# Designs tried in a protein design chat: VH-VL binders against q96sm3r113to274. Part 8

Target 1, 162 residues: q96sm3r113to274
Amino acid sequence: TGCPPLGLESLRVSDSRLEASSSQSFGLGPHRGRLNIQSGLEDGDLYDGAWCAEEQDADPWFQVDAGHPTRFSGVITQGRNSVWRYDWVTSYKVQFSNDSRTWWGSRNHSSGMDAVFPANSDPETPVLNLLPEPQVARFIRLLPQTWLQGGAPCLRAEILAC
Below, E stands for the ipSAE of ESMFold2; O stands for the ipSAE of OpenDDE; V2 stands for 0.75 times the mean of E and O plus 0.25 times the DockQ between their complexes.

## First folded at step 15 (VH-VL; framework fv_nivolumab)

Design w6 (at its last look DockQ between E and O 0.73; V2 from the best seeds 0.00; counts 0 for: pae E 4.1 > 2)
Fold by OpenDDE, look of step 15:
Structure w6 (fold): chain C 162 residues (1-162), chain A 118 residues (1-118), chain B 107 residues (1-107)
Amino acid sequence: as target 1 above (162 residues)
Amino acid sequence: QVQLVESGGGVVQPGRSLRLDCKASGFTFSRYAMHWVRQAPGKGLEWVAVIWYDGSNKYYADSVKGRFTISRDNSKNTLFLQMNSLRAEDTAVYYCARVGYSRYFDYWGQGTLVTVSS
Amino acid sequence: EIVLTQSPATLSLSPGERATLSCRASQSVSRYLAWYQQKPGQAPRLLIYDASNRATGIPARFSGSGSGTDFTLTISSLEPEDFAVYYCQQYSNYPFTFGQGTKVEIK
């Protein structure tokens, strides 16, 4: 058994603690990058179920502020929940920071390189990845590396932390 | 590259029916909601209908509700518009359009002309 | 339905000049507004979405601004290929609606 969820799904983590490098649309902002969030089903539903980066964003990232030093142990990801289209990230990297300025990556023990985590293959099935080594930091970023061919880097997420 | 090609337009009398097809290529058709938009000769654009990417839901303009039916066959990469009880005011170039990341239209077909006249 | 009113109906300008097009909504559409360009005998082409985001491949001379009920499309310096009809469209609420269009013509 691992660490419990940080609280993206449960809304324990407030919207103000979620940030991103970019957002493709207002309805696809970082506040929509919460695990199992659903939207876009009814008229008047202005938001979709995912964060999506802009097309021109060459280095997209999704950031969670834990508010204080926290031991991160894992990440759960989903694709986009939407009636308009489907997208999902197929791989990502993870970075940590204490000041949101200096960042270090989750490294693979075997290669010493930044670990690339496999992500989703459909919009709804959650995929859990444990970090090779838990990290203590205030900030955590998910950095999409690959995504559905012809699509966009879209995800919903939960962070595991003790 | 993304391509949308409409077909099925022509001249019909009022009260008749006509079906339009839109063949998609250059992208995974089943991933995208699709729209129909029409334009009367020399006039502006009018939104007609939308269908979800999986066909699970549809919305129509009031002007065509009860007469037009939007549908799709994802296995054939084709969008359809069945038009029944056609009226003179339905005369227009009909465009199929792909949804963007949001509810705007990022790609359009060349359009097909429907003329309803006695 | 939400009514979009564009102004002016026709804008006569010369290449190199600045073009400013207005789109006003009968009620707030937030930032859910797009701009399209249409040339004679062609389908519309997306220029701007979400009020101010330039679509892929659209030249930097095109820019959009505004929120709520008042929106503006600006062409900083008109090129010969920019003379066309421009439409705004809201997607805040069904039914989606378009403005009546502004024709940008050569003076």
Scores: ipSAE 0.468, ipTM 0.848, lowest interface PAE 1.0, mean pLDDT 94
Fold by ESMFold2, look of step 15:
Structure w6 (fold): chain C 162 residues (1-162), chain A 118 residues (1-118), chain B 107 residues (1-107)
Amino acid sequence: as target 1 above (162 residues)
Amino acid sequence: QVQLVESGGGVVQPGRSLRLDCKASGFTFSRYAMHWVRQAPGKGLEWVAVIWYDGSNKYYADSVKGRFTISRDNSKNTLFLQMNSLRAEDTAVYYCARVGYSRYFDYWGQGTLVTVSS
Amino acid sequence: EIVLTQSPATLSLSPGERATLSCRASQSVSRYLAWYQQKPGQAPRLLIYDASNRATGIPARFSGSGSGTDFTLTISSLEPEDFAVYYCQQYSNYPFTFGQGTKVEIK
């Protein structure tokens, strides 16, 4: 009854279809913003376990190109997986686009305002948010609104789509 | 302002023990992994040990393994280095260092000198 | 363990000159390389992380480049406060290691 994962976790969505407003470092780029990705604990692990925007990024966003018109129904988020430092987003908004130029938001239909979704409070626990109304679009953005005090916006995600 | 202040250095005889403290302020200490790095007089830098943000895991350089113990007390914002069976080659300035976003050291203390001599 | 070899050992230059410092790793460290400045009697100070990113408050005259095994720190125009020892450090895997340093001194 629910929509299946688009494929961030499974790598069905390739790295080239993930984009972000900024990245704190290469090892924290949008290609690391995949649900359940791990930083690793072994010698030679060169990558960290989340996308993190730069601390100074005033308008952070994480974007997925589904490649074709897609009915988006939900979002799953996690915080950063790391041994070095923890960070997580605590709330976000969602936007959609067909051309990556003009965007519209997921709306709370009871209030008429953009919906704000509660996100994470620890590094690993996944949090599911169903969209109030499914949206048909090619592109979806997650826009962190708040995050761990004194930290940076970091997340891993999966997108649910039919 | 991020501050890291080492203490507990001094002159000790070989085979003795010494404990170093590093007091942290100006940031959420329990959020960060912490390292010890040392520098022998007139020499370069040598990484000594790391402890994870929650104290759950620790790694050591081969030169100190089995003799030194890194630990932390997050309720007191303090990092520790217990140094046992000290040798002359352990003579160095010891720095505590905070990890940045990508495992590099973004803040260092001013160091505390340990001199091991008869 | 990954050995970092810095060259030259000493770089004698005048204020206003360009300084180019090299760091070579014994195996690939990808972009996980930092540069630190250390003045006599002081702790190291972070200049560059992830090969090319300037740390907060570091002047634009400092730049880093490279990936894999070969890395460069460039100081475009030396100022009097830049005469110091510079260390590279890899953080791709344990143990984390440092180069032996390059001293930049007044000619």
Scores: ipSAE 0.186, ipTM 0.701, lowest interface PAE 4.1, mean pLDDT 90
ESMFold2 (binder alone), look of step 15: mean pLDDT 93; pTM 0.934

## First folded at step 19 (VH-VL; framework fv_nivolumab)

Design A6 (at its last look DockQ between E and O 0.71; V2 from the best seeds 0.00; counts 0 for: pae E 8.5 > 2)
Fold by ESMFold2, look of step 19:
Structure A6 (fold): chain C 162 residues (1-162), chain A 118 residues (1-118), chain B 107 residues (1-107)
Amino acid sequence: as target 1 above (162 residues)
Amino acid sequence: QVQLVESGGGVVQPGRSLRLDCKASGFTFSSYAMHWVRQAPGKGLEWVAVIWYDGSNTYYADSVKGRFTISRDNSKNTLFLQMNSLRAEDTAVYYCARVGSTSYFDYWGQGTLVTVSS
Amino acid sequence: EIVLTQSPATLSLSPGERATLSCRASQSVSRYLAWYQQKPGQAPRLLIYDASKLAKGIPARFSGSGSGTDFTLTISSLEPEDFAVYYCQQYSNWPFTFGQGTKVEIK
């Protein structure tokens, strides 16, 4: 606890540091997966308020490159902000890497298995999950496990890190 | 499985009012923005109005603004179009339509004909 | 508002032929363009969205291409059920607008 936001919401983490397994469209790409980002309301709807993976993506992930070894301590998620429809992730896992090639998970101490974090149940309410144990790594991935029935994995996020 | 069924069309005199209903089934209606699109006989398609998934905001084409009201009842899976001060130019088949991932229309009703004539 | 101009107005072809339909926007709509098919007495049916993505249940003989202002719908080999009116629609900016249609008819 006590680590500040890495800077997804504030734009301190640039768009080039955000990647995803897939996107439904450019207007739902990883650059839209920033906490509190809003859909466009004036002059059209080119950009919506979330990252959304493709419906057929069997292994969706959203990735943040902190740029250097960083102590990750928590994750905040929101659902999709949209004028058209809402979606949200209801649970996710978290993985870390130093090279974006080999990954290890945040683990549930009680089970010894990868931790599954409860996520969102509405479009806007932020949900904080502290990692069971902070991890030092350069890259962090959120891996949606479940999402709104009949929808797609959509989220906005902020990362807590020192 | 997705179905949209319009009703309430008919023949009406200029200056009168008419309400259209669109009953939705086979999807979570309260998660989708809904539109009305119309087509005059022998003519192309014209967008009419949109209502947000929760009913919190609406937009209208200039041709109907101030005369038509779009609304919804999410508890009854029903979309409405209240049409006041009808004109001959409002004669058309009216379709309700659901958005896809963004603002294209992935499902349409069969339409209901509104004829405005003396 | 963004004007969509479809050409040709009418395309007279035989079954088995390749159909190419054009839609041009008065300003860039990026990839926010859809194509619909409409048969007499029926509602429009979505064929293509985001310029090139096939809608669910649409046969692979339909394809879309383009970005910005110039878009094309292609039917690789016309079937009897493909003779209809085709509309393009932009959803880049309010108000949403449709092209005037291209009628594909039996020659």
Scores: ipSAE 0.007, ipTM 0.596, lowest interface PAE 8.5, mean pLDDT 88
Fold by OpenDDE, look of step 19:
Structure A6 (fold): chain C 162 residues (1-162), chain A 118 residues (1-118), chain B 107 residues (1-107)
Amino acid sequence: as target 1 above (162 residues)
Amino acid sequence: QVQLVESGGGVVQPGRSLRLDCKASGFTFSSYAMHWVRQAPGKGLEWVAVIWYDGSNTYYADSVKGRFTISRDNSKNTLFLQMNSLRAEDTAVYYCARVGSTSYFDYWGQGTLVTVSS
Amino acid sequence: EIVLTQSPATLSLSPGERATLSCRASQSVSRYLAWYQQKPGQAPRLLIYDASKLAKGIPARFSGSGSGTDFTLTISSLEPEDFAVYYCQQYSNWPFTFGQGTKVEIK
């Protein structure tokens, strides 16, 4: 039923294909929103283990460009890997697009409204959600809806696609 | 409102020990790494130490390594700095500071003065 | 350790004037550079982080620029409350280090 990983974790998806509505800091950009990525302390190259939206961002999103029309079937999310802080998203919505301008949501079968997916409850445990219905699109966005109380919308992710 | 309140400063003789406390409020203390930064009278700022949000690791400036110990009690929202074998050059106002999104300091306490003199 | 050198040591200006402060690192710190303001008898206050991001509650007259080794803090139009000491700080490498400070004083 499910598809294989798109390649966020494996780095098959290049950094240029990852975008976000905002980033808290240089080391918390969308290129760090990769499943199981670790925080790193290297000379002149300090990165953390997550994408984190700015606090002022009222509608945060994390975007993956599949490069071509792709059937998305699921999402795996993870919290922030860091020595400085811990954060995680507790729920999110999913949107799709073919041109990055017009978007449609993953909808719940029963209600017909945009589905809200339960996410994480700790920084490291991956949480898989299958889409109610696989969608063919070029772009996919994760839209954090709720996150750790007093924290920030931070995540690492993998996309399932075939 | 984020608040950090240092205490424990005072006058001590060289070779003695002193412990500083920093009481945090207005935020989830256990979610943040914490730092100590000091400032000698009339001088600039000097980073002293950091402790991870969960206390799993620490780093120290070379000037205090082996003498100072940073620790925390997340259940009490309190940061500590145990200072042993104090030297005259340790005389300074000691600030506790909260980490921002990464390792800059977005909030500071008002500091507590430590004076080491014979 | 990475040495941060600030210039000038003292900057004498009048209210309304533009202030330009420099911070140079002995080696690249990428964008991991913050600016702080400190007034006499007070704790430092964060102004800028990641070289150019304005901290919460900081007036828009403050701005930061630069990357690598050369950084600048700019105050577009000095207000009376802006006369203070300003420090830069790198958080690229251990140990974290501060510049020696620039004093902005009233002419």
Scores: ipSAE 0.558, ipTM 0.873, lowest interface PAE 0.8, mean pLDDT 94
ESMFold2 (binder alone), look of step 19: mean pLDDT 93; pTM 0.942

